# Ledger of designs, part 3: VH-VL binders against p78833

Target 1, 198 residues: p78833
Amino acid sequence: MSFPASTHVYIAKIIGKKGEGDKILDLLSKVNEHVLKSEPFTKTYYFARDAKNPDYIFGLELYDSKEVLENSHKTSNPFLAFANYLTSTHAPLAEPLQLLNFKVVDGHLDKDNLGPDAKDYVLYTEYTGDSATLKQQLTVNPKADTSLIIHSLDDPSLYAVVTRYSKSGIEPGPAEISGATSVSQQVIYSGVGFLNRP

## First folded at step 1 (VH-VL)

Design R4 (framework fv_vorsetuzumab)
Fold by ESMFold2-Fast, scan of step 1:
Structure R4 (fold): chain C 198 residues (1-198), chain A 121 residues (1-121), chain B 111 residues (1-111)
Amino acid sequence: as target 1 above (198 residues)
Amino acid sequence: QVQLVQSGAEVKKPGASVKVSCKASGYTFTDYYMNWVRQAPGQGLKWMGWINPNSGGTTYADAFKGRVTMTRDTSISTAYMELSRLRSDDTAVYYCARDRGYFWSGSFDYWGQGTTVTVSS
Amino acid sequence: DIVMTQSPDSLAVSLGERATINCRASQSVSYSGYNYMHWYQQKPGQPPKLLIYWASTRESGVPDRFSGSGSGTDFTLTISSLQAEDVAVYYCQQYYSTPLTFGQGTKVEIK
């Protein structure tokens, strides 16, 4: 549950054109192989499909510091191949790539690695409102396998929450915070990468 | 306990619009996407689109883009599908169907009873 | 669009005998251990009813004589011992990409 104060969180929203999800995830699978082997300071590297749109790839990335992201991850050959595909003349994205910068407020990550047998989902919820209220009212759920609260580095009014429950029938919905707006996304748990480095 | 109840049959002239309603009960309306599917007489099922009742966000099948509009009213747990510029080949039974993807499976687990729309001169 | 093709278009089976329905996708509808394919049953004058989701998981309340199998592009729905109440049209559906698409349907009748 304890994260370095320097921990940098990326939320990636990669919305591909119809049929592009497979190619995007294939390229990310190659990036993930490099991350597991060569990037020990990357604590989470997780990409999976939106539950409703198979071409919408959600990413959650945790780096021990911004320097790990900039100097180790972004300079790797498989990452460059992935980035070059997204910016190629083929134009595979339906919408501009969104990369959101966060810091960890509180929480913990999954103990288990991602696998093809996973039938669970990850719930990602963004909250917009008064920063002090959100900081006070968003709380870690100790019964969740993953319960992570993150705060935008770019927008003080934006917080997000990531939750996962591995037990069938134990799926609390997103917390409702009076005076704040929220938007939730359900992401299929099975994907590329890991929520907690093995 | 979960029920989807649709509005009654409609008879329309070519060029008119029809708005079908689907009232949900027995669950939290905003937790599940709502799909619209039509079936012409003696034909198979054709997906028209879906709406996220929490956000109001929609995705439409290309065949219906420009003519279909999906909306919802969260205060009465009701989804709507409006089809404009009706043609005789729009004659069909129109279904709403709940998508359980918010919980586990991403499948259409509950369906409305269907609304028959007849487009004739 | 992903085209779903069912075979046969119609099938006559005696009570107690096995019925087998096939569904082929024009491209793979499987990824990362998930099969984005579902089966529905529709009786005359009724809305469709979910039978099998994610290719092989039986919906709650559906009798165990119904089973689904397959991956990639080829899927099968099996009714191990047909009962009178099983007379219906069966549809496969891909949930892999929008637009969501259904097979043309397979009509199952008693001989």
Scores: ipSAE 0.005, ipTM 0.473, lowest interface PAE 12.0, mean pLDDT 86

Design R5 (framework fv_vorsetuzumab)
Fold by ESMFold2-Fast, scan of step 1:
Structure R5 (fold): chain C 198 residues (1-198), chain A 121 residues (1-121), chain B 111 residues (1-111)
Amino acid sequence: as target 1 above (198 residues)
Amino acid sequence: QVQLVQSGAEVKKPGASVKVSCKASGYTFTSYYMNWVRQAPGQGLKWMGWINPYSGGTTYADAFKGRVTMTRDTSISTAYMELSRLRSDDTAVYYCARSYDLWGTYAMDVWGQGTTVTVSS
Amino acid sequence: DIVMTQSPDSLAVSLGERATINCRASQSVLYSGNNYMHWYQQKPGQPPKLLIYWASTRESGVPDRFSGSGSGTDFTLTISSLQAEDVAVYYCQQYYSYPYTFGQGTKVEIK
């Protein structure tokens, strides 16, 4: 693993009311530009639409440490403008904001930066079940461009996998793990940001 | 009845600190950012920074970093701006102004009346 | 930092005549179809008042004689028919990146 032991993973699930997805992504585009210029310890900052619901914005963020998230990222002007919009009296969200804390178990990121206009699918899969069983059964896909196994800091029974394949050879791999109590999978595309900082 | 009411004029000696208050009323204090902007005599406006009253998070302009501290007290809907190690060129009117990114504008739509700070020997 | 430069520094206009104020940004403030700049009006002894946001959208309650135009780096505030109450200093401001910066101001007076 090439990640610092302190690496903090943040998964955001932002479900907007009809038509809000464009505004949410516009705000996140400004945040992303600031992150690229001013937040060098942010390894991944990627936000993109759910394939079935364009107002559902999925976020994947990797910070070298929780302190980068709390003291640098969350105190930035464009982030606070974004956060304030989501919690404003305008009430743009259809469901409560979900912000999930994970640590990296194993994996790798894209060798090349996706860039802001990347349209390749990202696959996000959540597994719940016995922690030891899931840790044993979840394996890194060496053929994927990105393959991350992450473990919830708040819920020991929750693991997730983030996978990205290049256009030339998309092969999603199996979602089902025999030890899982539940499995949920999202296809994510049309995003802003970067999976691996340039 | 949206209002921002600032504390009164201050006269300080070089090297001292000044703390200006801005009391909000008529709206949900934690739903709007609070900006601080100053204006020296005969000069234009300079943005000093802002605070998110919900989180307490702040962003300061580089020119004021190390000398400015912005805080708030949500129980009394009041924001504060403290400027330390005062110099004669800190003589200015200091304004608080709220902003709300409803449409991505982040425009300052309501301003306090201003607090005159004079730094002289 | 983005430098906002206004011209002219001062302008004397007769009542009922057109006033034109220019603002130039040192780099583009256009992003994703939006111009991240605003116009404010400041009368003597008063705080600034928001006039126009997103370069061309009038704030609620602002008379339609005020209009904003431009995109990218070059912006204009126009007062189509100057009224006595329009005597003030006008400031442009960018919100594209922090620190947020204002122009030096344009003083509008009655000729």
Scores: ipSAE 0.000, ipTM 0.442, lowest interface PAE 16.7, mean pLDDT 84

Design R6 (framework fv_vorsetuzumab)
Fold by ESMFold2-Fast, scan of step 1:
Structure R6 (fold): chain C 198 residues (1-198), chain A 118 residues (1-118), chain B 111 residues (1-111)
Amino acid sequence: as target 1 above (198 residues)
Amino acid sequence: QVQLVQSGAEVKKPGASVKVSCKASGYTFTSYAMNWVRQAPGQGLKWMGWINTNTGNPTYADAFKGRVTMTRDTSISTAYMELSRLRSDDTAVYYCARETYLGWFDPWGQGTTVTVSS
Amino acid sequence: DIVMTQSPDSLAVSLGERATINCRASQSVSYSGYNYMHWYQQKPGQPPKLLIYYASTRESGVPDRFSGSGSGTDFTLTISSLQAEDVAVYYCQQYYSTPWTFGQGTKVEIK
């Protein structure tokens, strides 16, 4: 699977205060409805809960270009409603919103979306280290349904990997890379949106 | 200043196709979506679809799907709308319009009159 | 599709008097405190021009005699003191869900 050279990847970390996760996902559900109907150049629009904290919403977004984000997604009314809720005087976030910019290094997205299994997780791992080493040692997993390697546009020492398996009973762990530090997050697959546009 | 300039009036026979152009100036062409809207004589505005000017990917309204094709040429900052298998009820003024970041249409082209007569 | 219906279809108002145009959506076009509809003005032989966005915010350069109000399914455009240059057809448009749809238009003319 190849991605256009103009592809922009965003990782969203939306950490709500206790009880805010439901409201945040409800707003994102409305955004997702608009994305499915009106934004054909958004290839991934996926938001789901952290496995340990239901108020921590993880997002993975792939846009064919920056202009899809600017002209279609960020100009959509559901997105504006979502953004305005997050910045309202209600102050629903426990931590400042993180929206991390990446480019695709290599990988593929779900080919066969048969629906979520309660045992399925998306694994998101951040690696910090020497850029050349990480680029050489991080490899796509051909057995995974999704295996995506992305490189930060803001921090050249930061790479991230997104992995999903559809088979029950498999809990993949992060690859260990010599000379690099890593932090992993398990995301419950069942959420809002899609990993690969149907 | 931002401006959209469209091609001139067209007279076509039923069954023919027409291709309307819309040339943008005064802004970064590839940073904004371009919409197409038509207006039949004495009638209101009807949205036809939009095109991502950077990627070239279009989205069409169901009423025009299968007959409309939207394209663009980034080297000359020009968007195109082609409508095929023309019928007399396709007689209308066709507008291009830039979609702002916040979702309204500004500016609009001056319009291209397409007359389908037999 | 969301259907936008304007009333009246045409309106004759004396110079200096108030003109009121209504727009009704077939379903709510409001979400989380925002009203996803815009108003455009079209003069004869010209393309439409934005007047008011998100129901109530006046576009830069639009005279303050133009105002918009409403929420949910019912919206109003008001011209507080009609001037000769205001003779035009006015359109509401919803930007809540594709396909984008316009009202049928309200023609404003001088009595």
Scores: ipSAE 0.000, ipTM 0.437, lowest interface PAE 18.3, mean pLDDT 84

Design R7 (framework fv_vorsetuzumab)
Fold by ESMFold2-Fast, scan of step 1:
Structure R7 (fold): chain C 198 residues (1-198), chain A 122 residues (1-122), chain B 111 residues (1-111)
Amino acid sequence: as target 1 above (198 residues)
Amino acid sequence: QVQLVQSGAEVKKPGASVKVSCKASGYTFTGYYMNWVRQAPGQGLKWMGWINPNSGGTTYADAFKGRVTMTRDTSISTAYMELSRLRSDDTAVYYCARGYSDFYWGSYFDYWGQGTTVTVSS
Amino acid sequence: DIVMTQSPDSLAVSLGERATINCRASQSVDYSGNSYMHWYQQKPGQPPKLLIYWASTRESGVPDRFSGSGSGTDFTLTISSLQAEDVAVYYCQQSYSTPYTFGQGTKVEIK
């Protein structure tokens, strides 16, 4: 798998107030329709619920360049509707939206969209520690359908890993890296977006 | 040094097409979007659209959709803007401008070409 | 489209005195704590030159007498002590949504 050198990865953490998850995903579904039709340089546009909190929406976005986000995605009518809702006087968010910017270190994306009935195991893990150690110890898992290693552009001590397994009975936990701290989040595919552009 | 050099002045009749070039140097051409902005005599600035030189993808302002085409040639670091079915009110100076933004801060234009004067008269 | 309105259309300021230019957007140009508002200077026969981006960040090489402020819909460009070389037309621009739009311009002259 080869990614353009200009590729930017974004992890979105959208924590809605109780009951807001459905509305947020509905707005993102409309954004996704526009992305599929009109934004060919967006390679991943994937949104899923946290396994423990249905109002916590996890996003994984891959753009061929930062300018795709700035001049194509953020200026679309569905995205502006989404952004305006989040910043409205209704105040639907429990916490400010967190958007983390990464570059791809290594990995691959699967070729198929996730189906709503697929028993997919999607795991997002953040690792904080010595950069050289994390770069050396984190490895792509060839048995995963998606295995992506990303490095923060804002915090050199932060790496993250996204894995997806489509086969039932294969649900490995996060890799343990000596000397690093890790936090894992399991997400359930919500049916909004795509992990790899079809 | 970053430099954007545009083609020379053009005089066209109504109904004709004009193609303006913008040659970039001093930076990685495919790393930045190229925007086109025009300015009619004595008037303000109007954004026409942009092209991603890496992919060739474009976005055009609705006022110019159907008449404008933006292209590029990466082998010579040159962007092109072609405007067809010219009208007298297309008389303006046409600028290319490099789009640069840090994520979430929006796109601003840090370097501009010198401008190409296009006069449309019968 | 987002409409950008500048005031005044023109102003005459003595050398060494303060010049203030206002820009109003027809809707908020803020997103996630950032203002998608930029300022340009244009001298006759020249292309525009970036002065301020993201409402208040000064472009490299721009003198510190130039400053930007504001948020939401109301923004200001200030020249603290006008110099002869500052005679120009100044434009605000939003990049919150396409089409990107500019104000009508404010002409600054020396009295």
Scores: ipSAE 0.000, ipTM 0.457, lowest interface PAE 12.3, mean pLDDT 84

Design R8 (framework fv_vorsetuzumab)
Fold by ESMFold2-Fast, scan of step 1:
Structure R8 (fold): chain C 198 residues (1-198), chain A 122 residues (1-122), chain B 111 residues (1-111)
Amino acid sequence: as target 1 above (198 residues)
Amino acid sequence: QVQLVQSGAEVKKPGASVKVSCKASGYTFTSYGMNWVRQAPGQGLKWMGWINTYTGNPTYADAFKGRVTMTRDTSISTAYMELSRLRSDDTAVYYCARDLSRYYFGTPFDYWGQGTTVTVSS
Amino acid sequence: DIVMTQSPDSLAVSLGERATINCRASQSVSYSGYNYMHWYQQKPGQPPKLLIYWASTRESGVPDRFSGSGSGTDFTLTISSLQAEDVAVYYCQQYYDTPLTFGQGTKVEIK
């Protein structure tokens, strides 16, 4: 593992009402500016649209520790502005905010392609099944720009995989694991943030 | 592949407004921010502001606030910079330049437009 | 505002000789191992072109005779062996805080 043992991973599912995706991403872009400049222990701060629903914002966040999230990130002015908008009387969310807690099992973040002008593809897949089977059968893809395997801290039967490809025509489906169920979400890498701190 | 093509030279009188366009091609327009930089004759570069091409929200340098408006049209991948109440000292070459500010703060201006000369004379 | 000051304002260097340009920021433009400082080259009648980003990374297609170094407030652009095509004005830029600011430029000429 190339990550500190204290590393915390969060998957955010932010489902806005029709037309809210732009405003949500605008607020997140301001949070991202603060994170990149002022939160050096945040390794990943990435938010992008669901491929099928432009108002559904997927987030991937990696912090060196839970304390980075609680004491630095959540207390920042841009984050508070973002949080206040989501909970405002305007009620921009179609569904309650989801935050899923994970630990890193294996993998790597973006190695060498920063190209949003290339065809970028991010696939997020959740696997539910026997933990030993999933731990054994889920493997890092060395050809992917990002290949990250994470394990739920709240549900031992839940693993997830985040994969990014920058090559045109590479949109792999999720790996099939015998005895496990899977749910996949494709996101467009035309959001805000970074998959690996530059 | 990546190109930023700006509108042609303009000659304006003091008090007029000018609107410069910057048409992007060869990349996903909304994945990059667009900056505007001007250069007066024989002088250095001065940043005017940028626009988030995805959200349409601009950020302006204080020196230009109240006179500058930055907009974009995602359907034709074009950014605009309008400067009002022109003065003779607004005579300059105006450049658009893209950056990755959508994703990473602090990124360089990796592609620039060819420049638009604006001359303000009374 | 962060003020970027370049030195010298102009320099004349013989072909094949080393050219050194300095850039000083009025406050640190470095954070968490990153230097929010970039170098651009501008030839007469042309737009600026990115040369070096993050203080020391050469842009694709830029010859290896160009190198950048420094951190905090003090940065240097070096051209190890000046060629005729390198005659230009060079600008440093900070992208640490808005408003984004450029140095006043350094004109490099052949002696």
Scores: ipSAE 0.000, ipTM 0.455, lowest interface PAE 15.3, mean pLDDT 84

Design S1 (framework fv_sonavibart)
Fold by ESMFold2-Fast, scan of step 1:
Structure S1 (fold): chain C 198 residues (1-198), chain A 123 residues (1-123), chain B 103 residues (1-103)
Amino acid sequence: as target 1 above (198 residues)
Amino acid sequence: QVQLQQSGPGLVKPSQTLSLTCAISGDSVSSNSAAWNWIRQSPSRGLEWLGRTYYRSKWYNDYAESVKSRITINPDTSKNQFSLQLNSVTPEDTAVYYCARDSYWFGEYFDYWGQGTMVTVSS
Amino acid sequence: DIQMTQSPSSLSASVGDRVTITCRASQSISSYLHWYQQKPGKAPKLLIYAASSLQSGVPSRFSGSGSGTDFTLTISSLQPEDFATYYCQQSYTFGQGTKVEIK
């Protein structure tokens, strides 16, 4: 797979109060429907629950450019409905919304459109350390359905890896590399949206 | 096709522990996108969810508040099955017990069910 | 906790009839309402998930609609095999059931 140099990656961390995960995902499902029909320059639009907290919604978004994100996606009616709900007086979030800016380093996406019945297993791993060392030590996993290496635009010491196992039956253990000063891993299951636009 | 097959006793004495097993075929009990549930049904209480077990890097359990102090749900990866243990049973625990899979975290719906086991609690 | 109430508790219908069953949540649940069919001596069977999505293998005469607090299951042309009890469910809470009986 090759990505345009302008490709913009967004990692979303949306932590709802108890019971809010369902409503948040319902709104995101409507955004996803609009993205599929009307936003052809969005390559990935994937939202799913954290394995340890069903009200913690992880998002992975890939846009051909930052302009697509800011001028097309964020001005759409279903996105505005979603954003308005998160900022409403109901106060559905347990923690402030995290939206993290990344660029693609290397990797591939598969052709699956993640649906409500999909049996996908996704790992999201963050590495902090010396940027040059991490770039050399992080490698694409050819056995994974998706294996994507991304580098933070906000923090040069931060890299992340997204790995999807849909049919492999693999249960990866904790990952460490010698160049990392810290490693954080989240397990994410079954999602709404798509990892690679069909 | 996923199939769930139940086994266990039909008659249990008050104060004893009820033990039921659900054997899985066509999926793995450690499947990362599934959770494995026990649900019972009686004329007086209707359909009542009791709890679930699921694997997400490690094993987790969720239990209904009404039974939380008496219930244990355990997976058995080697036999591809999961079990229910309900302690200190009373006649009010008389019901048909079902195992069921939920596979979609966005709504927690049950797509496959076991055949059911009628359990009578009587002396 | 959120309470689920079905209406009616029972109804009598003939083959070919349009049947409508309703389910009400005590507070908004968006579209996260699911419908099941249960025949005597059998386990419940999933018909519709997320208010309106038809489960694979379920006949197209079944449809669901609604959002928020009010939901409807419709059978457009009742068949002999459709005489059963129907349940709605959200977040591990079930309605009390609606029995569809032969007229």
Scores: ipSAE 0.006, ipTM 0.457, lowest interface PAE 14.0, mean pLDDT 83

Design S2 (framework fv_sonavibart)
Fold by ESMFold2-Fast, scan of step 1:
Structure S2 (fold): chain C 198 residues (1-198), chain A 124 residues (1-124), chain B 103 residues (1-103)
Amino acid sequence: as target 1 above (198 residues)
Amino acid sequence: QVQLQQSGPGLVKPSQTLSLTCAISGDSVSSNSAAWNWIRQSPSRGLEWLGRTYYRSKWYNDYAESVKSRITINPDTSKNQFSLQLNSVTPEDTAVYYCARGYDYLWGSTFDYWGQGTMVTVSS
Amino acid sequence: DIQMTQSPSSLSASVGDRVTITCRASQSISSYLHWYQQKPGKAPKLLIYAASSLQSGVPSRFSGSGSGTDFTLTISSLQPEDFATYYCQQYDTFGQGTKVEIK
C-alpha cells in the first residue's frame, strides 16, 4: 500500500468529562456522515474509545494533503460546529485537547470493515528516541490488518505505530525498541468512521 | 413553514417554578438536524441562552452555567413539543422567554426559527 | 467563557447610508458567528450564519465578513425597514446588541 507523499496524519486525544464520551462520539458520527458524502480526499476518519476510559476518544485521521484538512475538512459546517462545542462554555473536556501532526513512514490500513467485538483492539504506541534508529527498527507487519508507522512533524524524536489483528482476536503487544521509550494505548475497535475509506 | 407556538403563565411568584411549553409544527422534536432552545431577554442582561434539548442517537441536554442548578428542558415526542421548567424564581428571572430551533448538523446553535415570546414577570 | 463585544452600542443613520457593525470575540471562533435582526416587540430574525452566509429571504444589501476574533456586518444602503437592533452570536453567547436608529 502506498500513500501520497503529501499525506497528512492527525492523532486526536479527546478526554471528556464523565458521560461526555457518548456525546462526543455521537457528534463525531454527524461529522463522519459529511466526510463520507462530501470529503473524498479524507482517507481515514476513525474515532473510538480508550479501552480503560470510556470518555477518552482516540482519533486517527489521514488526509491526502494538509490543504484537504485546511480548506475542505476544517471549513465544513459539521466540523466547525463540533470544534466550537469543544471550546464552549459547557466545558466538556477534562483535559486540554491534543492534536498531533504526523506524516506516513510506511504501512497499510484495514481492507474490510469488521463488526464490533469487545476483544478486538487497535493498538496505538508512541516511541521517543533517536530518529534514525526508530526509522530503521520500526517495521510494517504484513500479517496485520492495519500496520501503520508515522513520524511526528513537530518532534523528530517521536514515531508512532497503529496496529490491528483481526485473526488473532487480541492485539499483540508493542514492539520493544532498544534505546527508545514507549507508551501504548489500547482502543476498542468499534467506533465512528473508517480506517480505510470504503 | 416551521412554526413554534409558546404557552405558559406570564406571572409567577418568587420561589415558585416557571413552566413554559413550545409546540412545534413543520419539524420533529426528535429531528437529528435540530436542537430545541430556550433563550430569554431582559433590559439588564440582554439576550441570554438558557439551554437546549436535542436527539443525536440519544437525548441530550445542555444548560447555561448560570441556571444549571434550577433548569430542566424536556422533549415530548408524542405531542411534538418541548418545555422549560425553571425552579426557585426571583425578580431577576423577569424577562421575555423565547423558544427557538437551532438548525445545523450537530446540535443547532444557528437559531433560524423563533417562537412569539412570552413575557414573564416574577412578582409577589 | 467566550465574550462577544459589539461596537458601536448604538448609531444614528439615514436611508441610503452604508452601515457597519463590528463584533469581537475574546478568543478565536473561526467562522462560527451568526447575525440577527430584532425589531421592537418581535423575536430576533437570523440574517447571516457562519460569518458570511446570507440566510434565505434576506436582502443582498446585508453582508458579513471576518474570521477568528473580528467580524463585521455591513448594510450597503440602509432602508427604512432596517432600523432595528442587531446582535452577533457565537454558540451560546450573544453580543450586547447595536441599535440602528433614524438620524
Scores: ipSAE 0.006, ipTM 0.558, lowest interface PAE 9.4, mean pLDDT 85

Design S3 (framework fv_sonavibart)
Fold by ESMFold2-Fast, scan of step 1:
Structure S3 (fold): chain C 198 residues (1-198), chain A 125 residues (1-125), chain B 103 residues (1-103)
Amino acid sequence: as target 1 above (198 residues)
Amino acid sequence: QVQLQQSGPGLVKPSQTLSLTCAISGDSVSSNSAAWNWIRQSPSRGLEWLGRTYYRSKWYNDYAESVKSRITINPDTSKNQFSLQLNSVTPEDTAVYYCARETYYFLSGDAFDIWGQGTMVTVSS
Amino acid sequence: DIQMTQSPSSLSASVGDRVTITCRTSQSISSYLNWYQQKPGKAPKLLIYAASSLQSGVPSRFSGSGSGTDFTLTISSLQPEDFATYYCQQSWTFGQGTKVEIK
């Protein structure tokens, strides 16, 4: 594996009210520009609409350490503008912001350093069950452009998988895990940001 | 419907380059739902994947670590075919070489669903 | 690399017998396992994809099952044309093969 042991993974679930997706993504686009130019220790900064609801935004963020997230990213001016909008009296969110902390178990990021494409197929799947069983049963897909297995820092029974197939025509579904007590999944439409820093 | 037809030499001398071609009919080498693979088979190593080429917005290649330094797989869109070039061959490269189409199944991953007829390649002096 | 191990390496059975071949993986692969049949002098032929899905045109006597690390290919009533070597495959790795002799 090529990830520092300190790598911190952040999953963001941003559930906008009807019509809010465009404004949320516009603000995230400005955050992304700052991340690319000024936050070199952020490896992944990727946000995309849910395929079924354009106001639901999925985020995948990889930082070399938790300190990068807390001391660099969360203190940046464009991030603060974004965060202030979400918590404003306008109340653009239909549900409270979900921010989930993970560590990398195994995997790889996009080898070509390509940005998101409208034809990308990105799948995010949550698995809940016995930790040892899930660790054993979840495997990286070497044929995916990105294949990442992550384990919750807050809930040891929760694992998640992110896969990306670039362009079009390849849309495999989630892996079926024997012994899992529940499975949650989302199909992700194309978005803003990058999966592997150039 | 879809067929893969192989051509290339049966005998190659050690240290030379092995070149094989796979012609595609019934599908396009630039199909964005397929990848085009070379797989070989020998008594000592069994079935061994060598690499693939595929088109999404540009051409991509993946190669097995064991041959990565010696292998090139190239598509030819004008002739609807793809080729294998394996440099600096040794007797250990003696095998039957197959080309194969890889296709995906939604919710189910992918498989090698169409295979060429195979080419027996002997590396000897 | 995920290692694929098939058992048995070979077996002999009579026409009409039920035959079971197993494939074990060193790590879980969910259901992303395929089965192939290879007859002497021929290329492999896809039989089963995604552990249990029968490829179009393949006789219904072939079935696959399993998930995670343990998978099986079953031939419910062996026919003379089923003399072959059978391979499991995940991603870019193949099992070593199981030779089935029907006599």
Scores: ipSAE 0.005, ipTM 0.474, lowest interface PAE 15.0, mean pLDDT 83

